# Ledger of designs, part 29: VHH binders against Transcription initiation factor IIB (tfb)

Target 1, 335 residues: Transcription initiation factor IIB (tfb), of Methanocaldococcus jannaschii (q58192)
Amino acid sequence: SVDYNEPIIIKENGEIKVVKIGELIDKIIENSENIRREGILEIAKCKGIEVIAFNSNYKFKFMPVSEVSRHPVSEMFEIVVEGNKKVRVTRSHSVFTIRDNEVVPIRVDELKVGDILVLAKELPNIEEDIEIDKKFSKILGYIIAEGYYDDKKIVLSYDYNEKEFINETIDYFKSLNSDITIYSKDLNIQIEVKNKKIINLLKKLRVKNKRIPSIIFKSPYEIKKSFIDGIFNGKDAKVFVSKELAEDVIFLLLQIKENATINKKSINDIEVYEVRRITNIYTNRKLEKLINSDFIFLKIKEINKVEPTSGYAYDLTVPNAENFVAGFGGFVLHN
Key: E = the ipSAE of ESMFold2; O = the ipSAE of ESMFold2 at other seeds; V2 = 0.75 times the mean of E and O plus 0.25 times the DockQ between their complexes.

## First folded at step 17 (VHH; framework vhh_7pa5_2)

Design M04 (from L05 with S99D G100K; at its last look DockQ between E and O 0.91; V2 from the best seeds 0.00; counts 0 for: pae E 2.6 > 2)
Fold by ESMFold2, look of step 17:
Structure M04 (fold): chain B 335 residues (1-335), chain A 123 residues (1-123)
Amino acid sequence: as target 1 above (335 residues)
Amino acid sequence: QVQLVESGGGMVQPGGSLRLSCAASGFTFSDYGMSWVRRAPGKGPEWVSAISYSGGKTYYADSVKGRFTISRDNAKNTLYLQMNSLKPEDTALYYCARDKRSWGYGWYGMDVWGQGTQVTVSS
């Protein structure tokens, strides 16, 4: 079972989003007319929700969830692997390791520092036809990461040395016949844009939530890539104050076959997350099925006893797959 | 030594008012945008309000717009947040932060943070 705050990417009613597993499951249980109890375990049937799970070919895809469950717990274990990816799980929960060139479950209480865990190397890239183009997707990424808007205007700030992106922003909004005002102070540039159509689109996409919109998770590779470039402002690393946005970004990176390292810092009880993009992750695994898999194999750096966030642990049932992807960095968990 | 120190927090009843202050030292205050950020127990940080280096532009989160007013006194190196019509959901630790971009609203451009001042709204 998994801690309340652990991120999980889901498909629900045609929308793809990252949610907290505890928030999802509590909602399903609270709205259920038919809760089954097995001891301390509360179980509810689930329809219309898919999670990412691997199949017998070691490939990830969205698969339906049949049931969700929760139970009280007094302790959790935080597992930290290479790249500072992490997940909080119960001691009796199984994750996946590799043994004799097979991917097999292993209980958390059997793990040791230095053991190899199975994580996601890439996630399914479902591409739907959408009406968002590359230029808008890049601007959208920057607005989510750095921008402000209200009913009247969009406001973006830049360092003067970001000349190419400044020009791209101006050219894009000029192409939409926007009212553009530019302010400068020292080496800082502020661009104010009045365009009611774009502001209404930002509201429709709920950009104020500072989360990756579902339309981006469902978009073609080039749109996802352009959006990511906007988030990172063309750089290889970005500091996020929002853990949820950092989690979204990591799942989106996996959809475009990229990975990241995470560096968490705490400043006056405020945690920030530096996400650094990486490519060319490699492991020495021999079986062709493993070489062609969607898996990456990472060593455990730390195993720490921690307290549960909500006093409950959470799980879900994926028929025939018996696994799902969750956690900060894309852990594969047994259900 | 760059420093931000918040003050003015306390306990108030719903509908009440408080004025927060943030004293800045160790840098040229008037060169930088400033923000207020809050964190309720068990929740992540929430950006509240921002003000440009000159005070000429202000920005507010939807949750506080119309109730909170950000201001600054560059001669006194002090940032303020006037909080009116306070609600229980405004209960949080309030931080001031410096934004190196001079405009204050760049969530990810904040490079200096204060220690925070507690605001508690309860009946």
Scores: ipSAE 0.483, ipTM 0.818, lowest interface PAE 2.6, mean pLDDT 88
Fold by ESMFold2 at other seeds, look of step 17:
Structure M04 (fold): chain B 335 residues (1-335), chain A 123 residues (1-123)
Amino acid sequence: as target 1 above (335 residues)
Amino acid sequence: QVQLVESGGGMVQPGGSLRLSCAASGFTFSDYGMSWVRRAPGKGPEWVSAISYSGGKTYYADSVKGRFTISRDNAKNTLYLQMNSLKPEDTALYYCARDKRSWGYGWYGMDVWGQGTQVTVSS
């Protein structure tokens, strides 16, 4: 079972989004008319929700959830692996390790620092025909990461040396007959754009939430890639103050066959997350099934006892697969 | 020494007002945009408001728009946040932050932070 705040990417009613597992499961249980109880477990049937799970070929796919559950807990364990990916789980929960070239479950209370865990190397790249082009998707990524907009304007700031992106932004909005005002101060450029059609599109996509819109998670590879390039300003690292946005970005990177390391910093009790892209990911494994798998194998750096967020731990049932992907960095968790 | 020091926090009843100040030293204040950021107990940080280096542009989160007013006095090296119609949800530690990009919005440019001043809205 996993902690309330652990991120999980889901498909629900045609939308793909990252949610807190505890929020999702609490709502399902509290809205259910037919809750089954098995000791301390509260269990509800679940329809219309898919999570990411691996199949017998060691490939990830969206798979249906049949049941959700929660139970009271007094302790959780935070597992931190290489690259500072992390997940909070109960002592009796199983994660996956590799033994004798097989991916097998292992209980959290059997783990030690230095043990190898199975995490996601890549996630399914679902591609739908969408109304967002490559140029807009890059600008959209930048708006979500660092931009401002309100009912009247979009505001973007750039370093002077980002001349190609600055010109791309100006040219794009000029092509839409936008009212553009450009300000400069020292080595910094600010672009203000007035365009009601684009502002209404940002509202429809709920961009104020500063989360990756579902349409991006469902977009073609080139749109996803362009959006990510917008988030990162063409650089290989970006600092996020929003943990939720950093989590979204990690899942999206996995969809385009990239990965990341995370560097957590604290400023006056405010945690920020530096996400660094890693694009040439190779497994140090010789068996063809493992080389071709969607898995990466990472060593445990820390195991820490922590308090549960909600007093509950949460779980999902994925029939036949008996696993799902969750956590900051894409951990594979046993049902 | 680059330094930001917040003040003006305290206890206030719902519907009340407070004015926060942020005293800046060790840098040319008028070259930089400034932001207010808040952190409620047990929650992640929330950007609140920003003001450009000159004071000519201001930006607000939807949660505070119409209730809070950011301003600056470049002659006194001081940033202000006037908070009206306060709600229990505004209870937080409020930080001022310097934006190296000179316009004060967005997380990317925030390079200097104060220690924060506590605002508590209760009773």
Scores: ipSAE 0.516, ipTM 0.817, lowest interface PAE 2.6, mean pLDDT 88
ESMFold2 (binder alone), look of step 17: mean pLDDT 85; pTM 0.870

Design M05 (from L05 with M110F V112Y; at its last look DockQ between E and O 0.76; V2 from the best seeds 0.00; counts 0 for: pae E 6.9 > 2)
Fold by ESMFold2, look of step 17:
Structure M05 (fold): chain B 335 residues (1-335), chain A 123 residues (1-123)
Amino acid sequence: as target 1 above (335 residues)
Amino acid sequence: QVQLVESGGGMVQPGGSLRLSCAASGFTFSDYGMSWVRRAPGKGPEWVSAISYSGGKTYYADSVKGRFTISRDNAKNTLYLQMNSLKPEDTALYYCARSGRSWGYGWYGFDYWGQGTQVTVSS
């Protein structure tokens, strides 16, 4: 079972989003007409939700969840692997390792520093035709990461040395007959854009939540890539104050066959997350099934006992697969 | 070296007012946009308000608009947040934060933070 705050990418009613597993499961249990109890375990049926799980070919797919559960706990274990990816799980929960070229479950209480764990190298890329082009998707990423908008205007700030992106922004909004005002001081540029149609689109996408919109998770590869370029402003690393946005970005990177290292820093009780992209992912395995898998194999750096976030641990049932992807960085967890 | 020191927090009743201050040193204050960010118990950081380097533009989260007023005194290197009509949900640790850009908007990408000042709104 996993901790309340662990991120999980789900598909619900055609929308793809990253949620906290505990918040999801608590809501399902609280709204359920029938709760089955097996000892301390509370179980509810689940319909209309898919999670990511691997199949016998070692490929990830969205797969339906049949049941969700929770139970009281007094301890959790935080597992940290290479790249500072991490997940909090119970001692009896199983994760996956590799033995004799087979991916097999292993209990958390049997893990040691230096052991190899199976994580996601890539995630399913569901590509639907969408009404957003590459140029807008890049600007959308920048708005979500650093921008402001209200009912009247969009405001974007740039350093002067970002000439190409500044010109791209101006050209795009000029092509839409927007009112554009440019303010400049020293080496800093501020662009204000008035365009009611674009502002209404930002509202429809709920951009003020500062999360990756579902339409991006469902977009073609080129749109996802352009959106990421906007988030990162063309660089390989970005510091996030929002853990939730950093988690969204990690899952989106996996959809485009990239990965990341995470560097968490704490400043006056505020955690910030530096996410650094890794575009060249290679496995050091000889078996063809493992070379062609959606898996990356990472060594455990730390195993630490920690307090549970909510007093409960959470789990879900994926029939036939008996696994799902969750955690900061894409851990594969047994169920 | 950049320093940001918040003050003016405290306990107030619902409907009350508080004025927060942030004393800045170690950098040219008038070159940077500034923000207030808060952290409620059990929640992550929430951006509250931002002000441009000159004070000419101000921005607010929907949850505080009309109740809070951000301002700055560049001669005194001080950022302010006037908080009126306080509600229990405003209870949080309030941080002064500097933009990671030399000037402009600082609602995201903050490079320096103060230690925070506690605001508690309870009956």
Scores: ipSAE 0.091, ipTM 0.585, lowest interface PAE 6.9, mean pLDDT 86
Fold by ESMFold2 at other seeds, look of step 17:
Structure M05 (fold): chain B 335 residues (1-335), chain A 123 residues (1-123)
Amino acid sequence: as target 1 above (335 residues)
Amino acid sequence: QVQLVESGGGMVQPGGSLRLSCAASGFTFSDYGMSWVRRAPGKGPEWVSAISYSGGKTYYADSVKGRFTISRDNAKNTLYLQMNSLKPEDTALYYCARSGRSWGYGWYGFDYWGQGTQVTVSS
């Protein structure tokens, strides 16, 4: 079972989003009319939700969830692997490892530092027709990462040396006949844009939540890539104060066949996350039958006993796969 | 060197008001955009409001717009947040934060944070 705060990417009513597994399951159980109990385990049927799971060909797909469950727990284990990807799970929960060139389940309480775990190398790239282009998607990423808007205006701030992106931003909004005001002071440039159509689109996409909109998770590769370039402002690393946005970004990177390392810092007891993009696989392990799989194989760096976030641990059932992807970095978990 | 010290928190009843202050030192205050950020129990940080380096532009999260007013006095190196019509949902530790960008408005790139001042809204 998995800790409350662990991120999981889901598809619900045609929308793709990253949620906290505990928040999702608690709501399903609390709103269910037919809760089954098996000892301390509370179980509810689940309809209309898909998670990412691997199939018999070792490829990830969105697959239906049939049941969700929770149970009380007094301890969790935080597993940290190469690249500082991490997940909190119960001692008896199974993850996947490699033994004798086979992918097999292994219990958390059997793991040791140096063992190899199976994680996601890439995630399904679901591509639907969308009405946003590459230029807007880049600006949208920047708005989510750095920008502000209200009912009247959009505000973007730049360092003076970001001349190409500044010009791209100005040219884009000029092409939309926008009212643009530019302020400059020393080494900083601030662009204010008035355009009611764009502001209404930002509201429709719920950009105020500072999360990756579902339309981006469902977009073509080129749109996802451009959005990510906007988030990172053309750089290879970005510091996030929102753990949720950092988690969204990691899952989106996996959809475009990129990966990242994570550098967690604590400032005045507030955790921030530096995410650094990489395009190469962390390791080049030679496993003939798994060369074309969606898996990456990473060594465990740390296993630490920690307290559960909510006092409960959470799980879900994917009937034909018996696995799902969750955690900060895309861990594959047995169910 | 850089210091941000919040004050003015406390307990109030729903519908009440509080004024938060943040005393800044160790840097040229008027060169930086400033923000208020809050952390409710069990949640991560939530941006509340921001003000440009000159005080000429202000920005608010939807959850506080119309109820909260950010201001600054660059001569006194002080940032303020006037909070009216307080709700139980406003209960949080409120931080003063400096933008990580060299100049102007900052959104999520905060490089220095105060220790916070507690605001509790309850009956």
Scores: ipSAE 0.076, ipTM 0.568, lowest interface PAE 6.5, mean pLDDT 86
ESMFold2 (binder alone), look of step 17: mean pLDDT 84; pTM 0.852

Design M06 (from L05 with G106A; at its last look DockQ between E and O 0.78; V2 from the best seeds 0.00; counts 0 for: pae E 3.6 > 2)
Fold by ESMFold2, look of step 17:
Structure M06 (fold): chain B 335 residues (1-335), chain A 123 residues (1-123)
Amino acid sequence: as target 1 above (335 residues)
Amino acid sequence: QVQLVESGGGMVQPGGSLRLSCAASGFTFSDYGMSWVRRAPGKGPEWVSAISYSGGKTYYADSVKGRFTISRDNAKNTLYLQMNSLKPEDTALYYCARSGRSWGYAWYGMDVWGQGTQVTVSS
């Protein structure tokens, strides 16, 4: 079972989003008319939700969830692997390792520092036709990461050296007959844009939540890539104050066949997350099935006992797979 | 060294008012945009308000717009947040933060943070 705050990417009612597993499962249980109890375990049937799980070909797909469960716990274990990816799980829960060129489950209480775990290298890239173009998607990413908007205006700030993106931004909004005001001081540029149509689109997409909109998770590769380039402002690394946005970004990177390392820092009780993109991903395996898999194999750096977030641990049943992807960095968990 | 020190937090009744101050030192205060950020118990940080280096532009989260007023006194190197019509939902640790850019809003560009001052709104 996993901790309340662990992120999972789900498909629900045609929307793709990253949620906290505990929030999802608590909601399902509290809205269920029929709760099955097996000792301390509360179980509810689940309909209309898919999670990411691997199949017999070692490929990730969205797969239906049949049941959700929770139970009280007094302890959790945080597993940290290479790249500082992490997940909080119970001692008896299984994750996946590799033995004799086969991906197999292993219990958390059997793990040691230096052991190899299976994580996601790549996630399914769902592509639907969408109403937003490549230029807007880059600006949208920048608005979510760095920008401001209200009922009257959109505000974006740039370093002067970002000339190409500044010109792209100005040209795009000029093509939409926007009222644009540019402020400069030394090597800093601020652009204020008034355009009611775009502001209404940002409201429709719920951009104030500072999360990746579902339409981006469902977009063509080039739209996803352009959006990510906007988030990172063309750089290899970005510091996030929002853990939730950092988690969204990690899952989106996996959809475009990229990965990341994470560096967590704390400044006066404020945690920030530096996410650094990795584009040259290599498997350290010789067997073709593993080379062609959606897996990456990473060593455990730390195993730490931690307190549960909510007093409960949570789990999902995926009948045809008995696994799902969750955690900060895309861990594969057994169910 | 570069630092920000918040003050003025405390306990107030719903509907009450409170003024927060943030004293800046170790840098040219008037060259930087400033923000207030809050963190409620058990939640992540939530941006509240921002002000440009000169004070000429102000920005507010929807949840506080019309109730809170950000201001600055560049001669005294001090940032303020006037908080009126306070609600229990405003209960949080309030941080002063410096933008890494000289003007405007830059949620993820904040590079200097204070230690925070507690605001508690309860009956």
Scores: ipSAE 0.394, ipTM 0.754, lowest interface PAE 3.6, mean pLDDT 88
Fold by ESMFold2 at other seeds, look of step 17:
Structure M06 (fold): chain B 335 residues (1-335), chain A 123 residues (1-123)
Amino acid sequence: as target 1 above (335 residues)
Amino acid sequence: QVQLVESGGGMVQPGGSLRLSCAASGFTFSDYGMSWVRRAPGKGPEWVSAISYSGGKTYYADSVKGRFTISRDNAKNTLYLQMNSLKPEDTALYYCARSGRSWGYAWYGMDVWGQGTQVTVSS
């Protein structure tokens, strides 16, 4: 079973989003008309929700969830692998490893530092019709990462050295007949944009949440890539104060076949997350059967006992697949 | 040594007011945008307000707009947050943070943080 705060990418009511597994499951159980108990487990039927799971060809797909469950727990284990990807799971929970060139489950209490775990190399790249073009998607990423808007204006700030992106921003909003005001001091540029149509679009996309909108998770590769480039402002690393946004970004990177390392720092009890894009896969563990899989194989760096977030551990059932993807970095978990 | 030191927190009744201060040292204060960020018990950080290097532009989270006023005195190297009409949900540790840019609102994130000052709004 998995800790409350672990991120999981889901499809629900046509929307793709990253949620906390505990928040999702608690809501389903609380709204269920008929919960079932098996010992300490609370179990509820689930309809209309899909998660990412691998199939017999070792390819990830969205697959239906049939049931969700929770149970009380007093301890968790945080598993940290190469690239500082991490997940918190119960001692009896199974994850996946490689044995005799096959992907097999292994219990957390049987793991040791140095063991190999199976994680996601890439995730399904959903491509649906969307109303957002490439130029706007880049600016949208920058607004979510750094921008401000209210009922009257959008505010974006730049370093003077970011001349290409500044010009792209100005040209885009000029093409929309926007009212643009530019301020400068030393080597800093601020652009204020008045455009009611764009502000209404930002409200529709719920941009104030500072989360990746569902339409981006459902967009073509080039739109996803442009959005990510906007988040990172053309750089290979970005520091996030929002863990949730960093988690969103990791899942989106996997959809475009990129990966990342994560550096967490705590400054005066504020945690920040540096996410660094990596275009090279950092494993060269080639197994003939698995070469065309969606998996990456990473060594365990740390296994630490930690306290559960909510006093419960959470799980879900994916019929026939018996696995799902969750955790910071895309862990494959057995169910 | 670059340093930010908050003060002015305390206990207050709902509907009350507090004024937070943040003393800056070790850098040219008037070159930087500044922010207030808060952390409620058991929650992650929440951006509250930001102010540009000169004080000419101010920005507020929807949850505090109309109740809180950010200001700065560049001659005294001090950032302020006037908090009026306080609610129990404003209870948090409040941090002063320096923006990596002149214009304040969360541009590259915040590179210098204070130790925080506790605000408690109860009963």
Scores: ipSAE 0.408, ipTM 0.766, lowest interface PAE 3.6, mean pLDDT 87
ESMFold2 (binder alone), look of step 17: mean pLDDT 85; pTM 0.871

## First folded at step 19 (VHH; framework vhh_7pa5_2)

Design Q01 (from M01 with A109Y; at its last look DockQ between E and O 0.90; V2 from the best seeds 0.00; counts 0 for: pae O 2.8 > 2)
Fold by ESMFold2 at other seeds, look of step 19:
Structure Q01 (fold): chain B 335 residues (1-335), chain A 123 residues (1-123)
Amino acid sequence: as target 1 above (335 residues)
Amino acid sequence: QVQLVESGGGMVQPGGSLRLSCAASGFTFSDYGMSWVRRAPGKGPEWVSAISYSGGKTYYADSVKGRFTISRDNAKNTLYLQMNSLKPEDTALYYCARSPRSWGYGWYYMDVWGQGTQVTVSS
């Protein structure tokens, strides 16, 4: 079982998004007319939701959730692995390790620093025919990361030396017959764009939420890659003030077969998240099934007892799989 | 040394007003965009408002638009936030932050932060 705030990527009604598992499950249970209770465990049936789980070939797929559950808990364990990926779980068989070339669940209270956990190396890359192109997706990523818009205009700022991206932005909006105004001060460039159709599209995509839109999670690889390049502005690392956006970005990186390290920093009492992209991911295993798997095997750096966020621990039932991917960094969790 | 110091917080009843100030020192204040960011207890930071280096452009989160007014006095190296029609959900620690660019807006990395001033709106 896992903590309330743990991020989980889901498919619901054809849309893909990252949510907090506790918020999802609490809503389902509280809206259910037929809650089954087994001792302290509250269980509700679930329809129309898929999560990512691995199959017998060690490949991740979206798989249906049949039930959700929660139970009161007085303690949780925060596990931090290489790359500072982290998850808060109960003491029971909540995570997976590898033993004798098999991926098996293991009790968290039996883990120690240096032990190996199973995490996602990559996630399913769902590729639907999407009407947006690479140019828009890159600009969309930049708008979400650093942009502003209102009912009248879109506003983007750049350092002067970002000439290629500045030109790409201007050319794109010129091709849409937009009203463009460019301001400069020292080495800063500000571009203001008036285009009602694009502003309405940003509203429909809920860009003000500063979250990755579902159409990006469902887009072709090259669109996802271009969007990520917009977020990172061509760099290897980006600092996020929004933890939720950082979580979204990490799941999207896994869809394009990249990964990340995370560095949580406090800057004058504000916590920010530096996400650094990693593209060279290897497994130190010889069995072909493990080499070709969607898994990465990472060492535990820390195990800390923590208090539950909501007083509950949360779980999902994925028939025949008994696992799901969640947590900051893409942990494989046992249900 | 670069420094931002907030003041003007306090306790008010719903519907009340407060004016926050942020004194800047150790850098050329008029070269930078500035923002206000707030953090409610147990929550992450929420961007509130931003103002360009000259004061000529202002930006607001939807939740405060029409109620809050950001301004600056470059001669006094001071950033302001006038908060009117305060609601309980405005209760937070309010931070002054410097943008690394001449325009402040949106969620991007702020390179200098103050220590914050508490605003409490109790019903």
Scores: ipSAE 0.490, ipTM 0.800, lowest interface PAE 2.8, mean pLDDT 88
Fold by ESMFold2, look of step 19:
Formats: sequence, C-alpha cells, structure tokens
Structure Q01 (fold): chain B 335 residues (1-335), chain A 123 residues (1-123)
Amino acid sequence: as target 1 above (335 residues)
Amino acid sequence: QVQLVESGGGMVQPGGSLRLSCAASGFTFSDYGMSWVRRAPGKGPEWVSAISYSGGKTYYADSVKGRFTISRDNAKNTLYLQMNSLKPEDTALYYCARSPRSWGYGWYYMDVWGQGTQVTVSS
C-alpha cells in the first residue's frame, strides 16, 4: 500500500493526467454505493480507470483497475533511489528487484541500502491527432512554467540573451496577426500579446492550474518534445516551485524516452524541486528480455521511516498484471 | 546581506482588511520585480500577486483579483499588499519574494524569500 500524496498517471474517460493516489481512491470509495469492508480494510470496485503496468514482455501498458482499497496505518517507509527518485510505501508492500536475471517481487521490510530496484525507463506514448502545432506547444510549455495570462493579454518574460526563443515567440504571434508590445529593462525582456483566440484556448486547457494538460500527454512525440523544450527554455535543468508540476514533467519525460534527476532544495520551509534531464541509462543485464524491457535498475540510497500523510495507505488491483507504476520517478509496485 | 522582512499579519474576521509590508535591504530594490506568495495549512505555495520593478505593471491570481492590491514604494524599499474582503481560505503564511527578472511575473523560481507573516481569517 502507498501514501496519499504519491503521484500516479492514469487514464480516465479518455483523459491522461497525474493524480494523488489517495485523493483518487478516497473519492472512489466515498462515492461508491457498495463498500466491502474486511476489518479495517475498505474496498470498492473500480470502473473506467487505467494505470500503467508491465506485461509478460516487460513492456508498460495502460491496464484497467478492478478494485481500490484503503486502510489506516501509523507508519510509512520512504525509499530513495539513485537520481533521488522516491516513493512512500508500507512495510509489507512489495516492490520489484532482480534475482538471477529475473524480475521478482520483494517486501519493503526486506530491503537494504544498496539493493537494486526496478523502475520505469519509459512509459507508453499515447498519440492522438490534436489541433495544436509544435510552435504553440513550445510557447504553451513556457506559459505554464513562467507565464501569465488574463482576459486581455498573455505575458512572457525572457532574459535578453534568449534571442532565438524571443524571435520564435514574436514570429509565432505575428503570424496570428496579434498585437505585440515589447518592454525591456537591463537584460530582461517582457512580451505582451493580445490575442483572444489564444487566450480562450489557454482557458479551455485550464493553463492557470499550472499542470500539464491532458492533450499534451496524448500528443505526438514531436509535440511532447517541443512542450518540454518550452518548459526547460532549451536548458537541461529547471527549478519548480510546484511539486505537482515537477511530477507531471517527470512522467512526460518518460513518455519521450528521457529521464531526470531530482534535487530538492528548501528556502524558509518552501520546498523547490530542481529537475535535470538525462538521456543516458545504465544497465548491465545480459538477458535479452531485460535489455529490451521498459525498465531501469537503480540502487537504493535511503530507507526512512515517515508518518503517513492522511493516516491511510492506499492500493489498487490490476488483474493478471499484479503491478502498477507510481511515485516520484516511476516506481514499479506490486499489488 | 540581501533581506526581505514581512510585517502586518494578524488575526481578522471574515470581510476584514489587512495591509502587509515587506522591507527590502542589501540590493537595489528598484531593479527587481517582486511577488507575494502564500502557503495555506497543509498545502504547497500559491502565487498571489506580482509587481514590476517600477510598479507600472501588476498581476493577480484569480482567487484574489479585485480584493487585493499590490504596490511598492521604491524610495522606501518597501513592497505592500492591501488585502480587503478577506475570506477564511485566505488564511496562510504570506511571503515576500524577489524575482530574478525585473518584471517579476510567473510561477517560476524566486531567488530571495522572506520568512513570512501569518494571516488568519477566522470568526
């Protein structure tokens, strides 16, 4: 079972999004007409939700969830692996390791620092036709990361030396016959754009939530890549104040076959997350099934006892697969 | 050393008003955009408002627009937030933060933070 705040990417009613597993399961249980109770365990049937799980070929797919559950707990364990990816799970929960070139479950209470865990190297890339292009998707990423809009205008700020991206932004909005005003102070540039059609699109996409819209998670590779380039402003690292946006970005990176390291920083009790893109994945496995798999193998750096966020632990059932992907960085968890 | 010090927080009834201040020192205040950010109990940081280096541009989160007014006095190196028509959901620790850019806008990394001032809206 996993902690309330653990991120999980789901497909629900054709939409792909990252949610907190506890919020999802609490909502399903509280809205269910027929809760099965087994001691302290509350169980509800689940329809219309898919999560990511691996199949017999060690490939990740979206797979249906049949049941969800929760139960009270007094302790959780936070497992931190290489790259500072992390997940909070119960003592008796199983994760996956490698033994004799096979992927096998192992209980959290049997883990030690230095043990190898199985995580996601890449995630399924769902691609649908969408009515946004590469240029807009890059600007959309920048708006979500650093931009502002209201009913009247879109506002973007740049360093003066980001000339190519500034020119791309200006050229794009010029091609849409937009009213563009540029302000400068020292090495800072602010671009204000008046375009009602684009503002209405940003509202439809709920860009003020500062989360990755479902349309991006469902977009072609080149759109996802352009969006990510916009988030990172062409750089290999970005600092996020929103943990939820950082989690979204990690899952999207896995969809485009990239990965990241995470560095948490704290300033006056405000936590921020530096995400650094990486494109190389280490593996030393000889079995062809493992080489061709969607897995990476990372060493445990820390195992820490922590308090549960909600006082509950959460779980879900994926029939036949008996696993799912969750946690900050894409952990594979046994169910 | 670079510092931001907030003041003016307190307890107030719903519908009431408060004025927050942020004293800046150790840098050229008029070169930087500034923001107010709040953290409600059990939640992450939420951007509230921003103001450009000169005070000529102001920006607000939808949740506070029309109720809060950001301003600055560059001669006094002070940032202000006038909060009117306060609601219980405005209860939070309010931080003053400096943008690395002159326009001070967005949900990106702020490079200098104050320690915050508590605002509690309760009957």
Scores: ipSAE 0.537, ipTM 0.831, lowest interface PAE 2.4, mean pLDDT 88
ESMFold2 (binder alone), look of step 19: mean pLDDT 86; pTM 0.881

